VHH binders against Protein STRICTOSIDINE SYNTHASE-LIKE 2 (SSL2). Designs and how they scored, part 27

Target 1, 353 residues: Protein STRICTOSIDINE SYNTHASE-LIKE 2 (SSL2), of Arabidopsis thaliana (Mouse-ear cress) (q9slg8)
Amino acid sequence: EGPKHGGESMLTVQIPDFRLIPTTGALGPESFVFDFFGDGPYTGLSDGRIVKWLANESRWIDFAVTTSAREGCEGPHEHQRTEHVCGRPLGLAFDKSTGDLYIADAYMGLLKVGPTGGVATQVLPRELNEALRFTNSLDINPRTGVVYFTDSSSVYQRRNYIGAMMSGDKTGRLMKYDNTKQVTTLLSNLAFVNGVALSQNGDYLLVVETAMCRILRYWLNETSVKSQSHDNYEIFAEGLPGFPDNIKRSPRGGFWVGLNTKHSKLTKFAMSNAWLGRAALGLPVDWMKVHSVWARYNGNGMAVRLSEDSGVILEVFEGKNENKWISISEVEEKDGTLWVGSVNTPFAGMYKI
Below, E stands for the ipSAE of ESMFold2; O stands for the ipSAE of OpenDDE; V2 stands for 0.75 times the mean of E and O plus 0.25 times the DockQ between their complexes.

## First folded at step 14 (VHH)

Design x6 (from u3, 18 letters changed; framework vhh_7z1x_3; at its last look DockQ between E and O 0.49; V2 from the best seeds 0.00; counts 0 for: pae E 9.5 > 2)
Fold by OpenDDE, look of step 18:
Structure x6 (fold): chain B 353 residues (1-353), chain A 122 residues (1-122)
Amino acid sequence: as target 1 above (353 residues)
Amino acid sequence: QVQLVETGGGLVQPGGSLRLSCTASGFTFDDYAMNWVRQAPGKGLEWLSAISGSGSDTSYADSVKGRFTISRDNAKNTLYLQMNSLQPDDTAVYFCAKDSYSDSYWGYLDYWGQGTQVTVSS
């Protein structure tokens, strides 16, 4: 059993100098990645675009899209309504050997695009035994080129992710795509699996199970004596102070985890009473909208850095006062700066630490 | 402050050799992998070679494999690139770049030198 953080971790909150960088025309820079040369970050937006930050010019440029069908995708409309057509890039990772950007798109599946950008192409054949429904995150082994990625649900799409959470859906999967173009499911029956990160040595994966508020460690080598479980996985961290979303390696060691929303009495109660969620889904209420509104006003996220070996919280960052962290998804650290992603904000956060 | 200073560039004839040096300061040198990158006129950046913090692991682009050798002296905080059998298409500005990790496989290039010009011409 992984370390239990017992709810309120000692919050060493440092208020960093910060800059909010608008994502013009779209929302939800959920994930950040830098290319090999240190350029970027790249991020996916609600209108299906992948954009690149030009540090010298302090602006975003369009880099890639996950579909050629772009009509009606851009502009001041509710992008959630068109995300199944326009795409929704959620996870990004570069293959350092080729310079290709791999993309986990919630609707389009696993894609890649070359280093010059453009329209991404499907990596996987359409005919999988079980079709991807909610591709969410990915990471690549830089030595082998193997892609690990998550599918959050086989039932729910991204636009209904609250339903997945409330229903207690456990159809999420951790999967592997290798150089033989084979797809393998490594873990099944995951409750809204989200972020995935490969260990530095490549010996294990960390996978975020958002609905369970925990992180699992999946050992990639069967001979790892450390896995007492028949299933080659263990709990890495549990009892996190919020709902974990994405997980990223820190150059200082350990892993950054974006917590979408800090736990409240209400969320704790809801988690303890799963039947309530199911009952609530039966109501004629748009829970996505309810959640979005709630998140805007009350949803405070946080960033936690976990230790590499034990999953102990090493650092905690939170928004304060007027700089509330709403619906935090990912934290990417580079050169003393944290790039903080969000599911719903029209900007990316840049925090100097 | 991190500083990287390349030296050793110059004009050389085809088939000739050069040895580039990069002196590093402002960070623990042996904790990070180091890289050589070049940029030819009108072309993009091309990664050439990397060496782990300890120096135990090296990697090369196919374009320079067998001709170039990367090495480092951690006691001197210096990175080297021995370039042999130089060709006209090797003409470029050569940069040393610090990796963000000790392992060259995981990191990105976070700091760069000013570069040194290498010209291969008859």
Scores: ipSAE 0.648, ipTM 0.855, lowest interface PAE 0.7, mean pLDDT 91
Fold by ESMFold2, look of step 16:
Structure x6 (fold): chain B 353 residues (1-353), chain A 122 residues (1-122)
Amino acid sequence: as target 1 above (353 residues)
Amino acid sequence: QVQLVETGGGLVQPGGSLRLSCTASGFTFDDYAMNWVRQAPGKGLEWLSAISGSGSDTSYADSVKGRFTISRDNAKNTLYLQMNSLQPDDTAVYFCAKDSYSDSYWGYLDYWGQGTQVTVSS
């Protein structure tokens, strides 16, 4: 029996004013960002497009793509089979000084595109960018322009993410890119590192370790009195009730964390016995397909808002009935509205709170 | 009852200078970052500059860095934009905007002024 933290007082919230917004032609609006004018949200889709919501017209427009090679990317087919050629934009953040949108594309690395959209281009020198095997998430300090980003695994690409979850892989990294034009590793040996969020004052980062169901806090101040160890990091939250994905700062304080699915007895047992996952990966079984079937029937997505200082759960988002989510990757809060994303839905959720 | 009122726009020759002012009311001015944004005729919005609530941190779009200077006078609840070396493509309506987060400019611009027209032509 482990710690009960994070799950022991969970509440289900019913939000009466909501709508589901189709993402025509593709799946997986899994992460959202608004520009600094408050327009959007922008989101990446399963076919490599980044689309922008026009609220006054109630429609999405195509904004950007992460590769110029678009033949065969859009339209009805298994988009997972083409992600490595079409791209899969996962994380998005704006640089305030240029208006550029920075993109963590799972296959194409760290990219950017101007404020008018188009085809994104590489941020890093080619060799550094190609060393990113599973670029997942980023955040940007609007004062300094420093880009913080994650590479979930140096072994497993996104198309085999179940391997990263089941193998005990700890090759994930938290990195930064700044005006020195170099990539600096801030943390290594992370287990399926996922979302990253900068604190409001810029004095720390929160980084998600999905495979460990925990969130680390990395202090950016070398002499901060808040640092408790020789390392610049500490456990911010652990024992979460599900597998965390993205993390986003809330304007009401604290951080929203998407939890792809709640734990079951089976998932808790698997988390305690990583060697079983490694043994299972040696079998001639398509574990990605097994997981996709399991998730469709057993998925129970939720999100939590964590306290800024202590990491305790302040608020829970979980749908019921028609509003139940098989999986939740992210909650982006703006102007009293929760934008809810998932890697596997053909819609985004918009919930007034 | 947040109110932002821009003044100081007008016609200026290329290479000239203008100083825009924005008077704020209805909120604790020095708690919030303030921004300047412009919109050229027939174009989208372009963020230009931000300044923290205390005035200690500033940020600029690349298009105006070195030419424009943002400042604030918290005693007068007033935001300023000094614009130097103006060129015809600086012609736009210039807006003052309040950040949605206290002491941070990582939020969104939640309240805007009516704007003041700046025209650069010979």
Scores: ipSAE 0.013, ipTM 0.605, lowest interface PAE 8.0, mean pLDDT 85
ESMFold2, look of step 14: ipSAE 0.000; ipTM 0.118
ESMFold2 (binder alone), look of step 14: mean pLDDT 88; pTM 0.894
OpenDDE, look of step 14: ipSAE 0.533; ipTM 0.796
ESMFold2 (binder alone), look of step 16: mean pLDDT 88; pTM 0.893
OpenDDE, look of step 16: ipSAE 0.262; ipTM 0.655
ESMFold2, look of step 18: ipSAE 0.006; ipTM 0.555
ESMFold2 (binder alone), look of step 18: mean pLDDT 90; pTM 0.913

## First folded at step 16 (VHH)

Design m1 (from x6 with A50G S104F; framework vhh_7z1x_3; at its last look DockQ between E and O 0.49; V2 from the best seeds 0.00; counts 0 for: pae E 6.8 > 2)
Fold by OpenDDE, look of step 16:
Structure m1 (fold): chain B 353 residues (1-353), chain A 122 residues (1-122)
Amino acid sequence: as target 1 above (353 residues)
Amino acid sequence: QVQLVETGGGLVQPGGSLRLSCTASGFTFDDYAMNWVRQAPGKGLEWLSGISGSGSDTSYADSVKGRFTISRDNAKNTLYLQMNSLQPDDTAVYFCAKDSYSDFYWGYLDYWGQGTQVTVSS
């Protein structure tokens, strides 16, 4: 059994110097990735764009889009209404060998675009045995080129992800795509599966199960399964102090996990009473909107670095006072700087550590 | 502070050989993979070769495979690139670059040297 983390970590929270970088015209830089040469980061936005940070110029440039149909996609409007047409890139990973950027788009599925950007193309048909409905995160084995990716729900789309959480949906999947163009389901029945990260040695995957507030370790080699578990997976971490979202490797070792929201008495209560959530979904209430409003005022996210072997919390960062971290999704570390992504903010956070 | 200093560049005739060296400081050298990258005039960056922190694993671009050899001496904090059978198309500035990981498959290049000019001309 993975380490159970009790309440709030007593770890010293450092207040880093930070810069908020606006994402003009769109929201939700949820994921960050750097290319092989260290340029970037790249991030996906609510209007379906993938943008690239130019460090020397301190600006974003357009890099790619996940659909050629761009009419009505851009501009300061509510992109949630059009995200099924415009796309919603959530997960990004580079294939080091080719320089291609692979994209997990919530609506378009698994895509890729060349190193010069442009319009991404589908890697997989959307119509699998079970259709991809909410492609969320991905990682690539740089040695084999195998792509691991998550589909958060077969029932709910991204625009209704709160519904998925409230309903207790467990139709999430961990998937594998190899160079033979075959797709395999590795794990099923996951409760809002989100981030996925491959271990440095390629021995296992860590998979975030957001609705269960835990991280699973899936062993890729049968021979490496030290666990008595017949299912090739174990709990890596549980009892996290918030809802985990994305997971990324740290160059210093271990894994960064973005915690979207800290646990409260209310969230604990809600989690313990799934039937209430289902009942609430029956009400004529836009729960996505409610959540968005609530998150703006009360949502405090965290960044935690977990140890590679045991999943112990090594570091904790959180916003303080006027700089509250709202709806934290991902933490990407580069050169002593943390790029902190959010689902709903009109900016990316850059924190020097 | 991380520092990478390339040496060994120069003018060589086609078919000639050069050995580049890169001296590293400011970090634990053997904890990180190292890479060679070049930039020819008017062209983009081209990755050439990588070597793991331990030196046990190496990789090469197709353009230099069989001609170039990457190696390292961790005791001396030095990276090497033996270049044989040089051609005019190999004319470029050659950079030593630190990887963010011990394994060059996973990381990105986070620190660069100033580069050394290699010119292959008759």
Scores: ipSAE 0.627, ipTM 0.827, lowest interface PAE 0.8, mean pLDDT 91
Fold by ESMFold2, look of step 17:
Order: structure tokens, then C-alpha cells, then sequence
Structure m1 (fold): chain B 353 residues (1-353), chain A 122 residues (1-122)
């Protein structure tokens, strides 16, 4: 029989009434995962901590850190200036077979930590892990334990991500790590590759290319691709109303995509003409500061849920005028609740649908 | 309304075997994946194994892979766990848990039984 879908409309716009859940001592709860018992969520913060929500106590507890050197990492200061020392966990996924939490840390690479927390340790061989400059996202096949992960740029670290966006950098990679302890590059030459999500049956990945405002589908089960070094992908979604960040499967079908900020045809044109960005980078201008000011003034974060089959927008999530988000990195849907993340807020959002 | 009742726990010597059963009621049993979870004294919960609603897919935690076997009988609304080569560190309360979906890979555990004690004594 044919595919099963929910009875929802093709497009809806949600302007939610929400609950803010403050994070203690840090900002940027940008990605969420629940463990297999339904507990959590877990999220990474600006100071290199990973914290766990205790629903019965309505508070966060410290669960893990991505670096053992903690001096100067926590407490009230500009955490963005210390991320390269303290770590910045961006993507999280549990391995069901071990209970381990895997972590894409922007500076420390691909890490893991046991189910009781503590200091995360490197997953990849040292040389390969040290080559990662901007580890962003991961997903794990629960049947096989294969880890799929992204490195947004081999040139630009997270602290210089505006340069990656403006320069036309195409050094992003989609990779896998499996039980043979080998790292395989699945796609290269990606423009600021960001979120990755595995399909339910494990036959494809969705991969976000933030700088191209599009999402690619990479097929995993084609036998011919194994013998050749060919890229095997197609456009899944394009023309998105903002710059896509993380992507997560929805239990109601389809995929939630966080859109950091809305954009216009002009911003799409500027980003697609990389020579303009490279010329601008040659000017004596602090483009990270310019972007920071622009985003604060014009912040218009939103999220969309895309159809699993067609990539068409089924739902839009955004705040009202006075309650607009500065940016949205991710939506994690669980038990009729949306957990909403941002790279630059001192709180997580929680919305009942 | 949903009810899960575990049986078959008890005292067993190291190296021994035990078979746990879980009888389900209050929902359409074969529509949902089922799982086994344990909690050792003073420890947190540990997921052990899952089986899809149809019974066609199974998965195991590394700690029990090769020693434990999950199965289900949808005609009897019953979930099973065959435990072989038991050791003292397998001593725990064992819980039967319903998944929120028909496949255990993406869901979470929404209903739990009361648990059955397994003690492996040396």
C-alpha cells in the first residue's frame, strides 16, 4: 500500500504561545536529544557543557563537558571568545546499543561520553579528528550504529563562520564512521554543510547546505556508488525562506528544519555570487560584528516542517511580533511538544502543539 | 488502561538461564514495539533490547548482545526475554516497556510494567 501521512494541511502557519526554559550560566541551547527512556532533553551550551533537563524537578543538571580543561570556561563572560578552548557542542545523538551520547563539537571534533556523563573522549583516530575544523551535526543509524556527521568547513572555524558564508567556501564534508573504525567521505565540496538526518529506514540522508539555502538527499543503499568515488545526491528542498541550520525527523512524519534567519531574494543573490563576499572580506571590516548587529536588529528566526516525500513545507513555526525569536537552530518534537533551540539565547523554548 | 505485567524473575546461580515474560493489555499489542529495560541496585536505567510490533526487527544493547534474546507472541499479547550466561552484574529489576510507535528505533518508552526482580547470587 502507499505511504502513510498525517491528516494535516499542506501548509499551516503557527504563531505559538510558548514557555521559556532558562539555561543556567550559559547560552545557546541549539540542539536537543532525548535518551531512549524519553528523558531529557540534553543540550550543548556556549561554555562547553552538555546539560540534561530533569522534568520532575524543572531544572537542568550538568551531564558532560567536551574538554577536560575547564579553567575560565564557565561563569559570566563572553563565551564566544573561549569556545575554541572550552569546546562548543552543536550536535547530539545517542547510540542505542551502548547508551553512549555522541557529540559533534565545533572545535573538539567527534566525541562520545557514556550514559553517566563526564568528560567526552574522541571517537575518531587522532589525526582524523584533529583535521576537523567545524564539526557541526550528526545522526546515528540505530540498527547499525553507523555515525553520519558533518564538518562545515576545513578552512573556517565556527568563530569565523561568517567568512565561510561570505567567501563561497565549499570545503564542507558529509562523512560516516562505522564499526570498521574507518571514516568515509560521502559528499565533499559542500557550502557550509550543517544539519544531517537519517531517513527512517536508513536508505538516505538529508543534508543541509546553509550557504545554498537548500537541502540535499544522499542515497545510501545504491550498490553502484560503493565501487566509485562519485557524488550521489539530489535536491530535496530549495527556496527555503531562511538559512537552514539543523534538521530533525518529526514523529508525525517529515522533517523539522530550523531557519536561523529569514532572507530575501537580495540576500540569496549576494550569497550565490561568492566573488562579492570574497571582495567584501578583503575590506578592513569585522564581518562577525556586522552580522551580530544585523541579526540582533533584524532577528526573525523560524522553523519549517517539510514533507518526507516531496520536501514541500507543511508547517511554519514563528513567533508573534513582540515574541519573535532572534534565531532558531532546531526544533525537536516529542510527545506533542516542540523544543526550540537557538545558538544565541539564554533559554530553550517549549511549545505544545 | 495500558497494563504490562512481568513474570519469571527469581534467584539464579552465575552462568544460569532465566526466561522473563510480560503480558500486555489495554492496547493493540502488535501495533507497538516492545522493550526490556533493567535497573541495578543504586544505578540508573539501562535499555537492553527492543522488538518491532511485527517481531521482524530486534536490537540489543552491547552489554547483553549474544546472551539475551527478545521475542514476542502477538497471539498471546506476550513479550519474552531469554537470558543466558547470567552473571552477578545482571542482578536488577527488569521492566517490560511499551514503545510509543510500532518501530523501536525512533520512539521512546511511554508505558512501563512494575518490574520483576532477577538476582544472580554467587
Amino acid sequence: as target 1 above (353 residues)
Amino acid sequence: QVQLVETGGGLVQPGGSLRLSCTASGFTFDDYAMNWVRQAPGKGLEWLSGISGSGSDTSYADSVKGRFTISRDNAKNTLYLQMNSLQPDDTAVYFCAKDSYSDFYWGYLDYWGQGTQVTVSS
Scores: ipSAE 0.124, ipTM 0.649, lowest interface PAE 6.8, mean pLDDT 85
ESMFold2, look of step 16: ipSAE 0.037; ipTM 0.621
ESMFold2 (binder alone), look of step 16: mean pLDDT 90; pTM 0.911
ESMFold2 (binder alone), look of step 17: mean pLDDT 90; pTM 0.909
OpenDDE, look of step 17: ipSAE 0.588; ipTM 0.814

Design m2 (from u3 with N35G A50G S104F; framework vhh_8k46_1; at its last look DockQ between E and O 0.09; V2 from the best seeds 0.00; counts 0 for: pae E 19.8 > 2, placed apart)
Fold by OpenDDE, look of step 16:
Structure m2 (fold): chain B 353 residues (1-353), chain A 122 residues (1-122)
Amino acid sequence: as target 1 above (353 residues)
Amino acid sequence: AVQLQASGGGFVQPGGSLRLSCAASGFTFDDYAMGWFRQAPGKEREFVSGISGSGSDTSYADSVKGRFTISRDNSKNTVYLQMNSLRAEDTATYYCAKDSYSDFYWGYLDYWGQGTQVTVSS
């Protein structure tokens, strides 16, 4: 069994020096990735764009989109209303061998685009046993080229992800796509599966199960009978002090996990009483909106680095009173800097550590 | 392109009233909170008032509470600031701003208009 953290960090919280990098015209730089030249980061935005950071010029440039249908997508408006048309890139990873950027788009599925960017194309065959509905995160084995990716729900789309959480939906999947163009489900019945990260040596996957506030470890043994079971997993970490979102390897070892929101008495109560969520869904209330407002006022996220082997919290970062980390999704570390992403902020956070 | 055009400034005697207007274009107006700020000579720009996208929520600086009223007409893409009981201390350049969110909290402002001068003097 993985370590139980009791929902609270025993470590000293540090507040690093930070720079906010605006994402003008769009929100939600949720995920970050650097290319193999060390350039970037790249990130996906609420209007469906994938943008690239030019460090020397201190600006974002457009890199790619996940659909050619761009009318009405960009510009200042509520992009949630059009994300099903415009796309919503959430997960990004580069293929080392080709230089291609693979994209997990919440609506468009699994896509890729060449190193020069442009309009991404579908990579999966049209005939899946079960269609992707909420593609969320991905990682690529640099040796084998196998793509591991998550589908958060077969019922709920991204624009209704709070509904998925409230309903207790457990239709999330961990999947793989290999060079034979075959798609395989590795794990099923996951409660809002989110981030996925391959271990350094490629021996296992860590998978974030957000609704359960835990991280699972899936061993990738070629000869292991366990790999054929949809229920073959172990708990890597549980009792995290908040709702985990994405997970990324740290160059210093271990894994960064973005915790979207700290636990409160209310969230703990809600988690213990799933029927309340289901009952609440029956009310004529826009719960996405409620959550958005709530998150802005009360939502404090944090970043935790977990140990590679045991999942013990090694480091904790969070914002101060005046600089709250709202809806933290991902932490990407590079050259002593943490890029902190959020699904709801109009900026990316750059923190020196 | 996002445009914010403020108007309605001018000279007024203490105790007088002014109504500022800010006409907005280039974005879905009701999706975003709007705010008024002011800057006096030699002072930093300060928050005056904010209003949510729907208009249901308003906020005021303590210095203007009870005297100023923010409102908006989403059909006209315009935000207003009714300023009553004006004081010499209210003399400043007033700026209209767009928030990145529909709720005017935290002040994540992404666009600013040109200022309009308000001078309160006897």
Scores: ipSAE 0.023, ipTM 0.443, lowest interface PAE 3.8, mean pLDDT 88
Fold by ESMFold2, look of step 16:
Structure m2 (fold): chain B 353 residues (1-353), chain A 122 residues (1-122)
Amino acid sequence: as target 1 above (353 residues)
Amino acid sequence: AVQLQASGGGFVQPGGSLRLSCAASGFTFDDYAMGWFRQAPGKEREFVSGISGSGSDTSYADSVKGRFTISRDNSKNTVYLQMNSLRAEDTATYYCAKDSYSDFYWGYLDYWGQGTQVTVSS
């Protein structure tokens, strides 16, 4: 086996061919979920829409929006400037018992919509929902209905996420909501917390810290806590080759993790010296634009499937030879098919294994 | 300085065709996506079509899909819009624009050419 924190001893490299499924007029199908009939996937787009794939008709239909203010939201223009008005749905999960779709919208908080779609409504009381400044991901325990969700930063909104990466921000939180209107913070002081995934048996969560290039395991079963750290969690995987985004259980075991951008020596140095990043943020430089240009030329998205036991990399998914992904946010594995998402592409990827 | 010179507009009957050109100078043309926008009198400027720096990716407004084709010739620093099956509602001033990035979907449109008038009249 490889090292406990992951290693090279069990790596499998996979170079897939994709079917690319356009999301005309919008970017960023970055996360996918299927409903309890197996239909979908559903995904959130850069213009605030949530769309559903109709496999029998090979097309997307509009399913939901996270705000009713739709003027100026749709079209191929720069959606990043209007996300705070139009919404940006990131995390999606169905509640098995009701069929409701729960939504982590980066700007609008924790929302839900019924199985027939429409305008999503907030789940939490307004004051609690407004405290969610960068709602990123969620997962739902299918037995209990408990919703686990993340708020990536209380300082930086999604449209300025490079600031969170460069500043050394550690205002991220992992929380739960148990349908009694009680919100409980499970972990705080997280560095750009991102994806969250519940274990098969519901006894732990895996939580992505994007800015630390690592994944934490948080034990939900009090008698199963085995952390070697001074907090109520342990490091599940670290030293990942890129900045992790979403995490999803694989039906073949383990967890898929999307890696948006390979971590470089320069980015590690900048992250280790937050005052340099904060100073750089004071310069008259559009760091979001700089990052966008850098990502385009480096073409460096990938995804990895991690062993649930050891956190070592079991499989690698990346495009090669003119099929490179600029970034990958998620892999959702369903019925022998990998659905591949990105924050930046005008298409979803589909690969049959 | 960045210059974008649009040409090829004119007067045409419904069902006719026109080819617009936008000659670019003052920047490394291949590095940037290019787009076409239009504005009819009394209306807001609207997106028509876009093309990536390499020319491999294109995008179209729903109102022009199947009728208009965007292309570019990076050896001549020129982007084109072939407009077929023209309709009265296509009457507008057409502007070419330079994106700040090589992929049209990621950037700001930060430079606009002079407009060229297209008039489709019965």
Scores: ipSAE 0.000, ipTM 0.129, lowest interface PAE 19.8, mean pLDDT 81
ESMFold2 (binder alone), look of step 16: mean pLDDT 78; pTM 0.776

